# Designs tried in a protein design chat: miniprotein binders against Putative cysteine synthase. Part 28

Target 1, 336 residues: Putative cysteine synthase, of Sinorhizobium fredii (p55708)
Amino acid sequence: MLHTTVTQLIGQTPVMSIDVPGRNATLVLKIEKNNPGGSMKDRMARSMVIAALQDGRLPPGGTIVESSSGNTGTGLALAALEFGLRFIAVVDHHAAPDKIRMMRALGAEIRYVEGDFREDEVAVVERQRLAAQLGAQLPGALFMNQSDNPANPEGYTGLVDELVAQLPDGIDAFVGCVGTGGSMTGISQRLKRNNPAVRTIAVEPAGSIVFGKPGHPYYQSGTGTPAGDEVGKVLDYGCIDEGVQVTDTQAFETARYIARRKGLLVGGSTGGAIYKALEFIGAGKLTGTVVTTVADGGEKYLGTIFDEEWMAKRRLLDPAIAAQLDGWLFGKARAA
Key: E = the ipSAE of ESMFold2; O = the ipSAE of OpenDDE; V2 = 0.75 times the mean of E and O plus 0.25 times the DockQ between their complexes.

## First folded at step 15 (miniprotein)

Design c2 (from z2 with R37E F47L; at its last look DockQ between E and O 0.83; V2 from the best seeds 0.75)
Fold by ESMFold2, look of step 15:
Structure c2 (fold): chain B 336 residues (1-336), chain A 116 residues (1-116)
Amino acid sequence: as target 1 above (336 residues)
Amino acid sequence: SPEELFEQAYRYLLRGRFDEALKRLEEVVKENPDHPEALYNIALVYLWQGNDEKSIETFERAIEVDPSNVLYWLWLAWLLHRTGRPEEARKVLEEALQRFPESERLKEYLERRKEE
């Protein structure tokens, strides 16, 4: 189809399968890194902006505000350009310079929180506080508030409609990452409305507090809820059959494994979701068609996950992970 | 029911499925041609589909049906300006100022434009 705007390029992303015939399973990857902003967040950014314009919270020509130096920020910058809005991105001292430059290239205004904060603690609270303040005080401005915004999860329901069309034989399980809860909720609720028996498994970093485990620092970006932050109000625990944790080593070694074996550069959180999907398949807990998303691309992590020195200095390398993945992919399940 | 059609249209809007949203909204106005909120949303859909002239006409119709909603006036003025019709946009804003001299939405819109 001939599209006329960049936001029309959002969605209709391809799927790729990895067969696991010894385990009676197929892992299906929904390639959300192919969205124009490079991640699945394009979907929710469009949804949140449309909702705010439609209901009058955001006037024509107004200003959107959000706490993000990552994928949500890029998605909102794209939406702001299309819908004729200004965008203020509230960031902290840990923001990657190339992500800042990308948002500026798309016309975003950058605002820094004061002071130096650990990225997993006080900084997220201060970013959200400043974003809310700007939204309330600047004329014609609105804080998108992705963690509490029902248009966030709603933005992902089209992803499920695409999957149903792409996989007519059905979907037996979804393994997804959980940060704010938007994508996990939106995808899982829609899948369960279609088929209540579908298994839904939420993956968080070890050290994230989404499922009530003790908090500690982790390197996986764009996912989880760190200690000191609140779990997003959009997260619907009722649509999640199981919550599990994945370590940074498991996630990052899996991303590196998939790059080497399949030629697909995936982000760290995607590595975690793939690791847990294969672990469940290997344990016989999941069979049939198991879907996960490639939420963003590994191209954003060349200086970290795909940098041997970066990984080694943090003691994140573990060659046993590749052997474990080989065992799950090429081994056979015992008879039931 | 009209409420069900409106809810369906809204969900399609959030997904960027403007053609599907429009289909449902047009069913609402078939049953009630003077439904101001449905006309408003149809105008937004035309705008976001790039059909500026139909969007302008539909905002004008929404104002005719409900002249008390300042948001319709702001959208019309904004759209006229961005499509190269600034004198018409000025006239719309002048009438809006007369009708809504104390409107917070109009105040915020005009204040935002000063910062440009």
Scores: ipSAE 0.761, ipTM 0.913, lowest interface PAE 1.1, mean pLDDT 90
Fold by OpenDDE base, look of step 15:
Parts: structure tokens; C-alpha cells; sequence
Structure c2 (fold): chain B 336 residues (1-336), chain A 116 residues (1-116)
């Protein structure tokens, strides 16, 4: 099929399997970094925009506004271009520079929140406030509000259809990151509808409040709900079998490890999901075909997660994580 | 049923499966030629596929079926303008203003167009 628009490139992403020796389990990575915006967020971005257009909530030539750490914003920028819309991305000062550059390159208007925030503090509340304000004040504008938008989880239904086709022997478990909850809900609901026995594990950063743990700052971006924010309405706890936390160190060291050992550049949230998937497999808690999404690529984090100096300065390096991963993937505990 | 087909089409649209959506919407219109929402969605799909002429024609049909929906008028005017038919777009907007003199959406649209 000859595609004529960039959004037509969304979906049909490949899968890659990683064998786990000594376990009756295979880790399958759905490579969502291969979407044109570089993340799985392209799916939900398109879905939300189409829903708004169809419902008449967004007029011809209107403006979409969203708070984003970058991935959703990139997806929305692509959708805006295709559908003849303007896009305003509300960001904080700690957003990855390359994500900002990418959105700007795609024609997004960038608006920064005001205030003094710590580097490890996610200014999600202020971003949401400003985005809502802009959506209300600008004629023909719509705040997309991804955390409360029902079209968010609906955008991932196609991902599950692809997985089912790609994995004819079935899916036994899904391990996904939870931020807004859209992907976790959309994927988990659909998987369980097809097979109620599918086990679903939601992974949030240590310091996230999604599963009722105390909030504290964390460096993982685009995932979790920070203290002071509210869990997204799109999150369906009923389709989640277990919620777990992953530390920044575990997530980032895993991402670094996957790059070195498998040659695949994955983002931090993906690193966390992979770590927890392997941990569960290693403990015998998950067996069979365990699916994790590569939500975005490590290319966006070359100056942070993949920069040793950046990691060291923040005390995020831990060689023990690599040793643990070696134990799970090669059956040998390598001495750190 | 037409309602079920329409709902399926909507889901396909959200998934970016425009061909499957269009197929189902066309079936809805076949059974219910005066289904304005189906016509509207068909028009949008044609637009997104780059079929401007079919999109224009379908918006016109949608307006004929349900002239009370200001959104159909706005989309038609927008598409006409975008495709280099400004005089026709103006006529559509003039008629819309007569039909919907108090429409805030129409006023906002006109305001944005003045800024372009």
C-alpha cells in the first residue's frame, strides 16, 4: 500500500522476541518507537484528534492544546498537520530539549510554564492548568486533556489487534507503563476481552502515586502520576492485575543494558517495564509469552540516560542492575 | 443494523482504518440515504484521503439532508477555501450567517479567517 500521509505510517510495528533461558517464558517487545513520531503516543494522538473532529468539538482550522513531556505532543503535531489544525504544546523547563525541537520542527507552538521547579520535579499540574486556560481562552481551541480523554485508550485497540495477529500462539501477560493510563487501559481491556486469563502488570516510577504509594520526585519522564496531580480518569484499575514500581536506576540501567546487549535503543519508561517483566519472569510469576511495548526510543535520551556523566551526577548508575539482568537473560549471575 | 455499522465505522476511524470505516459508512448510507452523521463522516474521510471533490460533494449532500448543523457549513466553506474556491466559500458562509446569525462557532470561524 502506498501511503500519502505521515499518519498512515502509524501502526503495524514489528515485534522482537527475547528468550529468557531456564524459564518457560519469552519476552516480546512491540516496537512502537517505529511510529513516525517515535512513540506509541502517535496512536492515541490521532485517535483523540479524530474523535474531536467527528464530534464537532474541534472546528475546521481549529487549535489543539495539550500538556506534554514530548511524545504526546509529537503525535499531536503530526495529527495537526494532517488535519489542518494548529497545535500548542505546553511544556516545562525540564522537558528534553530534543523533544521540544522535534515538536517545533513539526510546526507546534511551544508554551513554557512559569515557575521554579526542581530538575526531578514534574510540573504536570502547572502544565495542565496552562493548557486548560489556553484551550478556554483561544477561539476554536480545544484542550485535549489526554488523561481524561476516552479516545486515548481507544487509540491502542489497533495495537492489540496487531499483536494478536503477530502472536498466533497467544499472549499470556502484558507488562506496560502507566502514566495517563491510556495505553495500559486500552491494551489491557482489549487483551482481557480476547482472553480473560491474560495477566496485566502496570509499572509506574517509584515516587508515582497511581497505586497509592507516597509521592516523591523521580527522573522518569512521560510515565507515572506525580504527587499533587490526579490519576487520569482514563485509567481502569479493573483491568490491571498488579501495579508495581520501578526505580529510576532500574529503569535507566535497563535501557542502557538493552542498548549494549541487544542493540535496541529504548526509552526510560520502557527500560522500567522490561526490568519488571524480567523480574517477574525470573521469579516465576509470569510464564509464556510476555509482551512489553517499546513506548519510545533511546534516541531521545542520548544526553541523559545514555550519558554516563549525566547519570553519575545524579547517582543513577548501579552496576548491580546489569548483573541482575545478566542473570535473567543469560542464566549467569555476573559479579558486578 | 445501520447503528451498529456506524459505531463500527467510528471505531475504525479512531484506529486510522479509514478504508474499513468508509466501507461501513457507505453501507449505512445505502440503507439510510438521509443519514446526516454518516454523510458527514464520509465527507471527512474523503477529505483526509485527499479526495477533495468527493468531500465537497458529500458535505453538500450532508447539508441538504440536515441544514440545521452549522458544522457542516463550516467544513464545506473551509474545504472550498482550501481548495482555491474562495468565492464559493464566501457564498456558503453568507448563507450560513443568514441561517445561524447567533452561532458563536460561526462567528469564531469568521474571526479566525480574518486573521489569516
Amino acid sequence: as target 1 above (336 residues)
Amino acid sequence: SPEELFEQAYRYLLRGRFDEALKRLEEVVKENPDHPEALYNIALVYLWQGNDEKSIETFERAIEVDPSNVLYWLWLAWLLHRTGRPEEARKVLEEALQRFPESERLKEYLERRKEE
Scores: ipSAE 0.683, ipTM 0.872, lowest interface PAE 0.9, mean pLDDT 93
ESMFold2 (binder alone), look of step 15: mean pLDDT 81; pTM 0.760

Design c3 (from z2 with R37E; at its last look DockQ between E and O 0.82; V2 from the best seeds 0.77)
Fold by OpenDDE base, look of step 15:
Order: C-alpha cells, then structure tokens, then sequence
Structure c3 (fold): chain B 336 residues (1-336), chain A 116 residues (1-116)
C-alpha cells in the first residue's frame, strides 16, 4: 500500500526476538520506536484526536491541548497536522530538549509551566492544570487529558492485532510500562480477551504511586505516576496480574546494555520493562513468548541515559546491572 | 445490523483503518440513507483521505438529513474555505447564523475565523 499521509505510517511495526539461554522463554520486542513520531504514543494520539472529531468535541480547525513529556505531544502534533488542527503542548522546564525540538518542528506551540521543580521531579500536576486551563479558555480548544481519555487505550488495540498475526504460536506474557495506563490497559485487555491465560506485568518507576508504594522523585520520563498526582482513570487494574517497580539505574543501565550488546537504541522506560521481563524469566516466573514494547528510541536520550557523564553525576551508573543482564542473556554471570 | 456496523466502523477509525471503516459506514448508509452520524463520519473519512470534494458533498447531504446539527455546518464552511471557496463558505455561515443564533460553537468558530 502506498501511504500518502504521515499517520498512515503508524503501526505495522516489526518485532525482534531475543533468546534467553537456559530458559524456555523468548523475549519479543515490538519495535514501536519505528512509528513516525518515534513512539507508541502515535497510536493513542491519533485515536484520541479521531474520537474527538467524531464526537464533535473538537471543531474543525480547533486546538488540541495536552500536557506531555514529549512522546504524546509528538504524536498529537502529527495528528494535528493531518487533521487541520492546532496543537499546544504543555511542558515543564525539565523536558528533554530534543522532544521539545521535535514537537516544534512539527508545528506545535510549546507552553512551559512556571515554578521551581527539582530535576528529578516531574511537574505533572502543574502541566495538567495549565493544560486544562488552556483547554477551557481558548475558543475551540480541547484538553485531551490522555490519562482519563477512553480513546487512549483503544488506540493500542491494533498493536495487539499486529502482535497476534506476527506471533502465530501465541503470546504467553506481556511486560509493559505504566504511566497513564493507556497502553497497559489497551494491550492487556485485548490479549486477555483472546487468551485469559496471558500473564501481564505492569512496570512503574521506583517512586511511582500506581501500585500503592510511597512516592519519591525519579528520572524516568513518560512513565509512572508521581507523588501528588492521581492515577489515570484509563488504567484497568483488573487486567494487570502484577505491578512491579524498576529503579532508574536498572532501567537506564539496561537501555545502555541493549544498545551496546544488541545494537538497538531503546528509551529508559523500555529499559525498565526489558529489565523486569528478563528478571521474571530468569527467576522462572515467566516462560514462553514474553512480549514487551520498545515504547520509544534511545535517540531521544543520547545526552542523558547514553551520556556517561550525565549518568555519573546523578549516581545512576551501576556495572552490576550489566553483569546481571549477562547472566540472563548469556547464561553466565559476569563480575561487575 | 446498522448499529453494529456503525460501531465496528468507529473502532476501525480509532485504529486508523479508514478503508475498513468506510466500507462499513457505506453499508450503514445503504440500509439507512438518512443516518446522519454515518454520513458525518463518511465525510470525515473523505477529508482525511484528501478527497475534499466528496467530503463537501457528503456534509451537504448530512445537513439535508439533519439540519439541526451545527457541527455539520461548521465542517462544511471550514472545508469550503480551505478549498478556496470563501464565498460559498460565507453563505453557509450566514445560513447557520440564522438557524443557530445562540450557538456558542458557531460564535467561537466565527471568532477564530476573524483572527485568520
């Protein structure tokens, strides 16, 4: 099929398998970084915009407003361009510069929240407040509110359909990141509907409050619910078998490891999901075909996760993680 | 049933499967020619596919079926303007103002257009 618009490039992403020696398990990566916006959020962004247009909540030539760390904003920028809309992205001052640059390149208007926040603190609450305010004040504007938008999880149904087609022998487990909960819910519900025996593991950053643990600052972006915020309404706990936490160090070192050992640049949240998937496989808790999404690419984090100085300054480096990963992927532990 | 087909079409749209959605919507309209929501969605799909003329025509039909929905008028006017037919767009808006003098949606649209 010859595509004529950028949003038509969304989906049909490839899968890559990683063998786990000594275990009856294969880790399968759904390469969602290959979407035109560079993340799986392109799916839900398009879905939310289409839903709003269909329902008449968004008028012709209207304005989309959303708080975003970058991936959702990029997806919304693409959708806005295609559907003749304006887009205002509400960001905090600590947003990744390259994500902001990408949204601007796609025609998004960037609005920064005001206030003093720590570098390891995501100003999600203030972003949400400002986005809601703009949505209410601007004529023809709509705050997308991805955390509470039912079109968010619906946007991932197609991802599951692709996976089922790509993996005819079946899917035994899904390990996904949880932020808003949209992808986790959308994917897990669909997988379980097809096969109730599928195990679903939701991964949040240490310091996230999604699964009732105490909140504290964390560096992982685009995932988790920080202290002071509320868990998104789109999250369906009923389709999650287990919620677990991954540290920044585990997530980022895993991303670094995957790059140097497999040649695939993955984002931090993906690093965390991969780490936990391998941990579960290594412990014998998951077997068979274990799927995780490469939610976004490491290209967006070259000056942070993949910068040794940046990592060192923040005390995020731990060689023991690489040794642990070697143990899982090569069947032998290496000294740190 | 038409209701089931419409729901399927909606789901396909959210997935970006516009061809599958359109096929089902056309079946809905075939069985129910005066189904305004189906016509509306068909018009949107045509727009998204870059078929502006068919989109305009379909919005016109949607208005004929259900002239009480201000949104159809706004889409028609917007598309007419976008395709270089401003006089026709103006006429549509004038008629809309007569029909919906208290519509906030219409007022907001007009305000935005003044800023353009």
Amino acid sequence: as target 1 above (336 residues)
Amino acid sequence: SPEELFEQAYRYLLRGRFDEALKRLEEVVKENPDHPEALYNIALVYFWQGNDEKSIETFERAIEVDPSNVLYWLWLAWLLHRTGRPEEARKVLEEALQRFPESERLKEYLERRKEE
Scores: ipSAE 0.712, ipTM 0.891, lowest interface PAE 0.8, mean pLDDT 93
Fold by ESMFold2, look of step 15:
Structure c3 (fold): chain B 336 residues (1-336), chain A 116 residues (1-116)
Amino acid sequence: as target 1 above (336 residues)
Amino acid sequence: SPEELFEQAYRYLLRGRFDEALKRLEEVVKENPDHPEALYNIALVYFWQGNDEKSIETFERAIEVDPSNVLYWLWLAWLLHRTGRPEEARKVLEEALQRFPESERLKEYLERRKEE
């Protein structure tokens, strides 16, 4: 396929299966790390920018603003480069230097919030506040506002169209991460439009407040809603059959397991989604074709999740997780 | 209907399916060649596909059909400048200034061009 722009490389990502024959299930991984920006967020970033240009909120040569030092920031930087826009990424003093370098390499301008805010609470709120202020005050600028932007979930409808074409025997369940709610909503709504019986399971970090559990710090990045932040307006709880939590240990040990035993380097939130998908399969709660996304690659986490010292210092190592995964993958389904 | 075609095109645009969006917008223009919003969206699709020359031509047509929308003038001038045609961009902006002397959007654009 001969494309003329980088944003045309977004999507049409492959799928990979992990059979669980003793449990009458197949886990299908949608490989969203293959997007040009390295994550599924490329889809929603392009969608949000296109919507704003199309309806005139964003002028030619204008400026987009967003609170992100992660995958959304990378996707927006890529879209801004291609569509001739400036991008201001609003970050705090806890942002990882390599994440900042990646955005700068893609042409992003970096703006730091002022003050002595904690990373897990007030800094997130202040970053969003500053981004909104910049979008309103700077001439020709617009705050994308991913958490409240309808173009966010809409950007994922193409992912479902791809899955339907790639999996002609049908999809029985989707297990996805929930952060802003964009991908969970966009994917789940579209899947249920095609088949109302499909089961949709939303996975959040333990310590995230999306499903009403007490907030506390967690290490999983790019997912969840921490204490002090609001659940995104784009999240449609009505399209989610069940919300569950996954610990950092479960998520990260699963990411390490998949890398070492399957040769696929996945991010931490993906490890959490895979863990819960296999747990549900192992318990006989899900059968048939169970889809999850590889939202980003493990390459971004080589100094953390895939660093033994980093994991050990944080008490995140647990070899029992690999034993659990072996039991689910190679055990037999219990008769229901 | 044209409204249904626009809704379909918009959804394709958000998914990055520019060829599918273009098909629907071209059906609108086939039935109504002077539809300014359809021409505007077609011009944007050409831009997003990297077809700068077709985008420029289509914005020129959109201005011909509806010269009252300052946004079409800004897009045309911006595209001309980015494709190495700054004298043509300047002429477009001079015409826009005559037509929209009180436009804050045009004033904002001109200030940004000076600071670049």
Scores: ipSAE 0.786, ipTM 0.928, lowest interface PAE 1.0, mean pLDDT 90
ESMFold2 (binder alone), look of step 15: mean pLDDT 81; pTM 0.757

Design c4 (from z2 with R37Q Q49E; at its last look DockQ between E and O 0.87; V2 from the best seeds 0.78)
Fold by OpenDDE base, look of step 15:
Structure c4 (fold): chain B 336 residues (1-336), chain A 116 residues (1-116)
Amino acid sequence: as target 1 above (336 residues)
Amino acid sequence: SPEELFEQAYRYLLRGRFDEALKRLEEVVKENPDHPQALYNIALVYFWEGNDEKSIETFERAIEVDPSNVLYWLWLAWLLHRTGRPEEARKVLEEALQRFPESERLKEYLERRKEE
């Protein structure tokens, strides 16, 4: 099929398998970084915009507003262009510069929240407030509110359909990141509907409050619910078998490891999901075909996760993680 | 049933499967020619696929079926303007103002257009 619009490039992403020696398990990566916006968020962004247009909540030539760390904003920018809309992205001052640059390149208007925030603190609450305010004040504007938008999880149904077609022998487990909860819910519900025996593991950053643990600052972006914020309404706990936490160090070192060992640049949240998937496989808790999404690419984090100085300054480096990963992927632990 | 087909079409739209959605929507309209929501969604799909003329025609049909929905008028006017037919767009808006003098949506639209 010859595509004529950028949003038509969304989906049909490839899968890559990683063998786990000594275990009756294969880790399968759904390469969602290959979406035109560079993340799986393109799916839900398109879905939310289409839903708003269909329902008449968004007028022709209207303005969509969203708080975003970058991936959702990029997806929304693409959708806005295609559907003749304006897009205002509400960001904090600590947003990744390259993500902001990408949104601007796609025609997004960037609005920064004001206030003093720590580098390891995501100003999600303030972003949400400002986005809601803009949505209410601007004529023809709509705050997308991805955390509470039912079109968010619906946007991932197609991802599951693709996976089912790509993996005819079946899917035994899904390990996904949880931020808003949209992808986790959308994917897990669909998988379980097809096969109730599918195990679903939701991964959040240490310091996230999604699964009732105490909140504290963390560096992982685009995932988790920080202290002071509320868990998104789109999250369906009923389709999650287990919620677990991954540290920044585990997530980022895993991303670094995957790059140097497999040649695949993955983002931090993906690093965390991969780490936990392998941990579960290594412990014998998951077997068979274990799927995780490469939610975004490491290209967006070259100056942070993949910068040794940046990591060192923040005390995020731990060679023991690489040794642990070697143990899982090569059947032998290496000294740190 | 037409209702089931419409719901399926809606889901396909959210997935970006416009071809499958359109097929089902057309079937809905075939069985119920006066289904305004189906016509509306068909018109949107045509727009998204770059078929502006068919989109305009379909919005016109949607208005004929349900002239009480201001949104159809706004879409028609917007598409007419976008396709270089400003006089026709103006006429549509004038008629809309007569029909919906208190519509906030219409007022907002007009305000935005003045800024363009």
Scores: ipSAE 0.749, ipTM 0.906, lowest interface PAE 0.7, mean pLDDT 93
Fold by ESMFold2, look of step 15:
Structure c4 (fold): chain B 336 residues (1-336), chain A 116 residues (1-116)
Amino acid sequence: as target 1 above (336 residues)
Amino acid sequence: SPEELFEQAYRYLLRGRFDEALKRLEEVVKENPDHPQALYNIALVYFWEGNDEKSIETFERAIEVDPSNVLYWLWLAWLLHRTGRPEEARKVLEEALQRFPESERLKEYLERRKEE
């Protein structure tokens, strides 16, 4: 079909499969990095903006505000441009320069929180406070508030509709990352409505507090809830069969492995989800069609995950991960 | 029913399925031509699809059906201004000011317009 707007290019993303020998399972990757903003967050960004315009919370030519230096910010910048709105992205010193330039190219206004935050610190609480303040004080402005916004999870129902059409033999499990809880909730609820027996596994970074573990710093971006922040109200724990943690090393080494062995450049959180999906399949805990999302592309992480020096400085390299992946994917141990 | 069609349209809007949403909204208006919320959503879809002229026309119809909703007036004025029709936008705002002198939404819009 011939589309006339960029937001119409959101969704309708392909799937690809990876067979897992000897385990009666297929790992299916939903390629959400193919969205025009480069991530699955395009879906929820559009949904949140449409909901606010449709119900009148946003006036014509109004301003949306959000705390994001990542994929949500890019998605909102694109939506704001397409729907005639201004967008203020509240960011901190961890923001990658290229992500800032992308949002500016799409017309976003950038606001930095005050203070000097170190590279491995997370200023999420301070960013959210400023975003809420701007939304409340600026005329015609609205804080999208992705963590508490029902339109966030609702934006992912179309992803499930696509999966059902693409996988007519059925879906036995979904392994997804959990940050605000929007995608995990939206995808899991709709999958379970179709088939209550589907297994849903939520993956968070080691050091994230979503499932009650002690908090500590982690390098994975766009996922998890760090210590000091609140778990998003949109997260429905009732639709999640199991919550698990993945280390930065496991996530990032898996992303690097998939790039070199499969030719697919995936982001760090995707590496974590793939690692856990294969671990569960390898342990015999999941069989059949197991879906995970390629939430964003590795192209955004060339200066970090795919930079040997960056990984080495942070002691994130571990050749044993490739050996584990070889064992799961090929059914036999192979030297890396 | 019109209520069911409107709810279906809303779900299609959230998924970006504007053609499917518009189909349902048009059926609501076919059954009830003076349905202001359906007209509002149709006008938004036309704007989102880049059809500014049909959007403007549909907001004008929404105002005819429900002149008490200041948001319709603001959308109409905003669209007229953005499409190079500032004198028409001014007339719409002057009429809105007469009808809604205490509207916080209108005051807010006029303040933002001065800075733009």
Scores: ipSAE 0.756, ipTM 0.920, lowest interface PAE 1.0, mean pLDDT 90
ESMFold2 (binder alone), look of step 15: mean pLDDT 80; pTM 0.742

Design c5 (from z2 with F6M L13M R37E; at its last look DockQ between E and O 0.85; V2 from the best seeds 0.78)
Fold by ESMFold2, look of step 15:
Structure c5 (fold): chain B 336 residues (1-336), chain A 116 residues (1-116)
Amino acid sequence: as target 1 above (336 residues)
Amino acid sequence: SPEELMEQAYRYMLRGRFDEALKRLEEVVKENPDHPEALYNIALVYFWQGNDEKSIETFERAIEVDPSNVLYWLWLAWLLHRTGRPEEARKVLEEALQRFPESERLKEYLERRKEE
């Protein structure tokens, strides 16, 4: 197709498969890092902006505001640029410098919250408060409020339409990360509408509180709900068959493994989803076509996940993970 | 029904499936050529597809059908200015000022344009 705008390049992402020898399953990766903003969040960003323009909450030439120091901010910056809007991204000083530079390159205005926050403290709450305040006070402005915005999950239903067309033999399971709940909800609801028998597995970081486990710090970004924050209102627990946790070590070592052995640079949350998908397949809990998303690319994590010193300093290296992955991908079936 | 077609179109808009949205909206307009909300959504979809000329034409039609919705006037003026037609945009805004002297939407829009 010949598109005339960058926002029309969102979606239509390819799939690739990884066979799991000795199992009745194929792992299929939906390559969402190929979106123009580098992540699946482009879909929800476009959806939220379209909804606000369509219903008149956001006037022509208006201002969007959001609390984001990551992929949502990049997606909103891209959408704002294409639709002629201003975008104010509310961030804190823990934000990765390259993510800020990307948003600035796309025309975003950056607003920092004040305070001396630790990585694992209340910065998220203060960012949300300031974003809501700016949206209410600035003329022609609107706080997108991704965690309580129904256009967030709706933006992912097109991903499912693509999967159905790309996988005509059917989809037996979806293993996805849960952050605000937008992608997990939007994808799972649509999959179950198409096939009620599909299994849906939600993956959160160990230390995330989405499924009622005790909170503690974790390094995975763009996923989970940390202690002290609220689970996103867009999350529909009713469309999730099982919630599971993945450790930072499992997620990051898997991302490193997939880069080295498959030539695909994936982000940390993707490493976690792949690890759990393979673990469930290896245990015989999932069969058939098992889909997960490559939510963003590993290119954004070269100074962290793919930096040996960064990993070692945080005690995240574990060669046993690579051995497990070798067993699942190149070895014989494990005992039940 | 027209209501079902409008809802389907809206869902396609949120998914970025603009051609599918247009199909449904055009069916609504085929049955009711003076449906102002359908014309509004068609104009927006043309804008999102980068078809500025069709978007402008459709907003002009939406204003003809429902001249009381100030948002259509703001979109038309904004699109005209953005596409290098500032004299036409000024005339649209001057007419909007005469029709809607009390509109808070129009006042907010004009204040933002001054600061730009």
Scores: ipSAE 0.808, ipTM 0.935, lowest interface PAE 0.8, mean pLDDT 90
Fold by OpenDDE base, look of step 15:
Structure c5 (fold): chain B 336 residues (1-336), chain A 116 residues (1-116)
Amino acid sequence: as target 1 above (336 residues)
Amino acid sequence: SPEELMEQAYRYMLRGRFDEALKRLEEVVKENPDHPEALYNIALVYFWQGNDEKSIETFERAIEVDPSNVLYWLWLAWLLHRTGRPEEARKVLEEALQRFPESERLKEYLERRKEE
């Protein structure tokens, strides 16, 4: 099929398998970084915009507003271009510069929240407030509110259909990151509908409050719910078998490891999901075909996660993680 | 049933599967040629596929079937303007103003157009 718009390039992403020796398990990566916006968020962005247009909440030529760390904003920028909309992205000053640049390049208007925030503090609450305000004040505007938007999880149903087709022998487990909860809910609900025996593991950053643990600052972006914020309404706890936490160090070192060992640049949240998937496999808690999404690419983090100086300054480096990963993937532990 | 087909079409739209959505919607219209919601969704799908002319024609049909929905008028006017037919767009808006003099949505649309 000859595609004529950029959003038509969303989906049909490839899968890559990683064998886990001695565990009767295969880790399958759904390469969602290959979406035109560079992340799986393209799916839900298109879904939310189409839903709003279809039911008349968003008028022709209207304005969409969203709080985003970058991936959702990029997806919404693409959708806005296609459907003749304006897009305002509400960001904080700690957002990745390249994500901001990308949204701007795609025609997004960038609005920064005001306030003094720490580098490791996610200003999600203030972004949400400002986005809601803009949505209410601007004629023809709509705050997309991804965390509470039912079209968010609906946008991932197609991802599951693709996976089922790509993996005819079945899927035994899904390990996904949880931020708003849209992808986790959308994927897990549909997987379980097809096969109730599928095990679902939701991964959040250490310091996230999604699963009732105490909140504290963390460096992982685009995932988790920080202290002071509320868990998104789209999150369905009923479709999650287990919620677990991954540290920044585990997540980022895993991303670094995957790059140098497998040649695949993955983002930080993906690094965390991969780490936990392998941990579960290594412990014998998961077997068979274990699926994890590559939610975004490491290309967006070359100056942070993949910068040794940046990592060192923040005390995020730990050679023991690489040794752990070697143990899981090659059946032998290396000295840290 | 038409309701089931509409729901299926909607799900396909959310997934960007416009061809499958259109197939379901066309089946609804085949049995219900004056189904305004189906026509509306068909018009949207045509627009999303980049077929502006078919979208315009379908919105015109939707208005003929249900002229009470201001949103159809706004979409028609917007598409006409977008495709370089401003005089036709103006005529549509004039008629809409006559039909919906108190419509806030129409007022907002007109306000935005003035800012463009």
Scores: ipSAE 0.704, ipTM 0.880, lowest interface PAE 0.8, mean pLDDT 93
ESMFold2 (binder alone), look of step 15: mean pLDDT 83; pTM 0.791

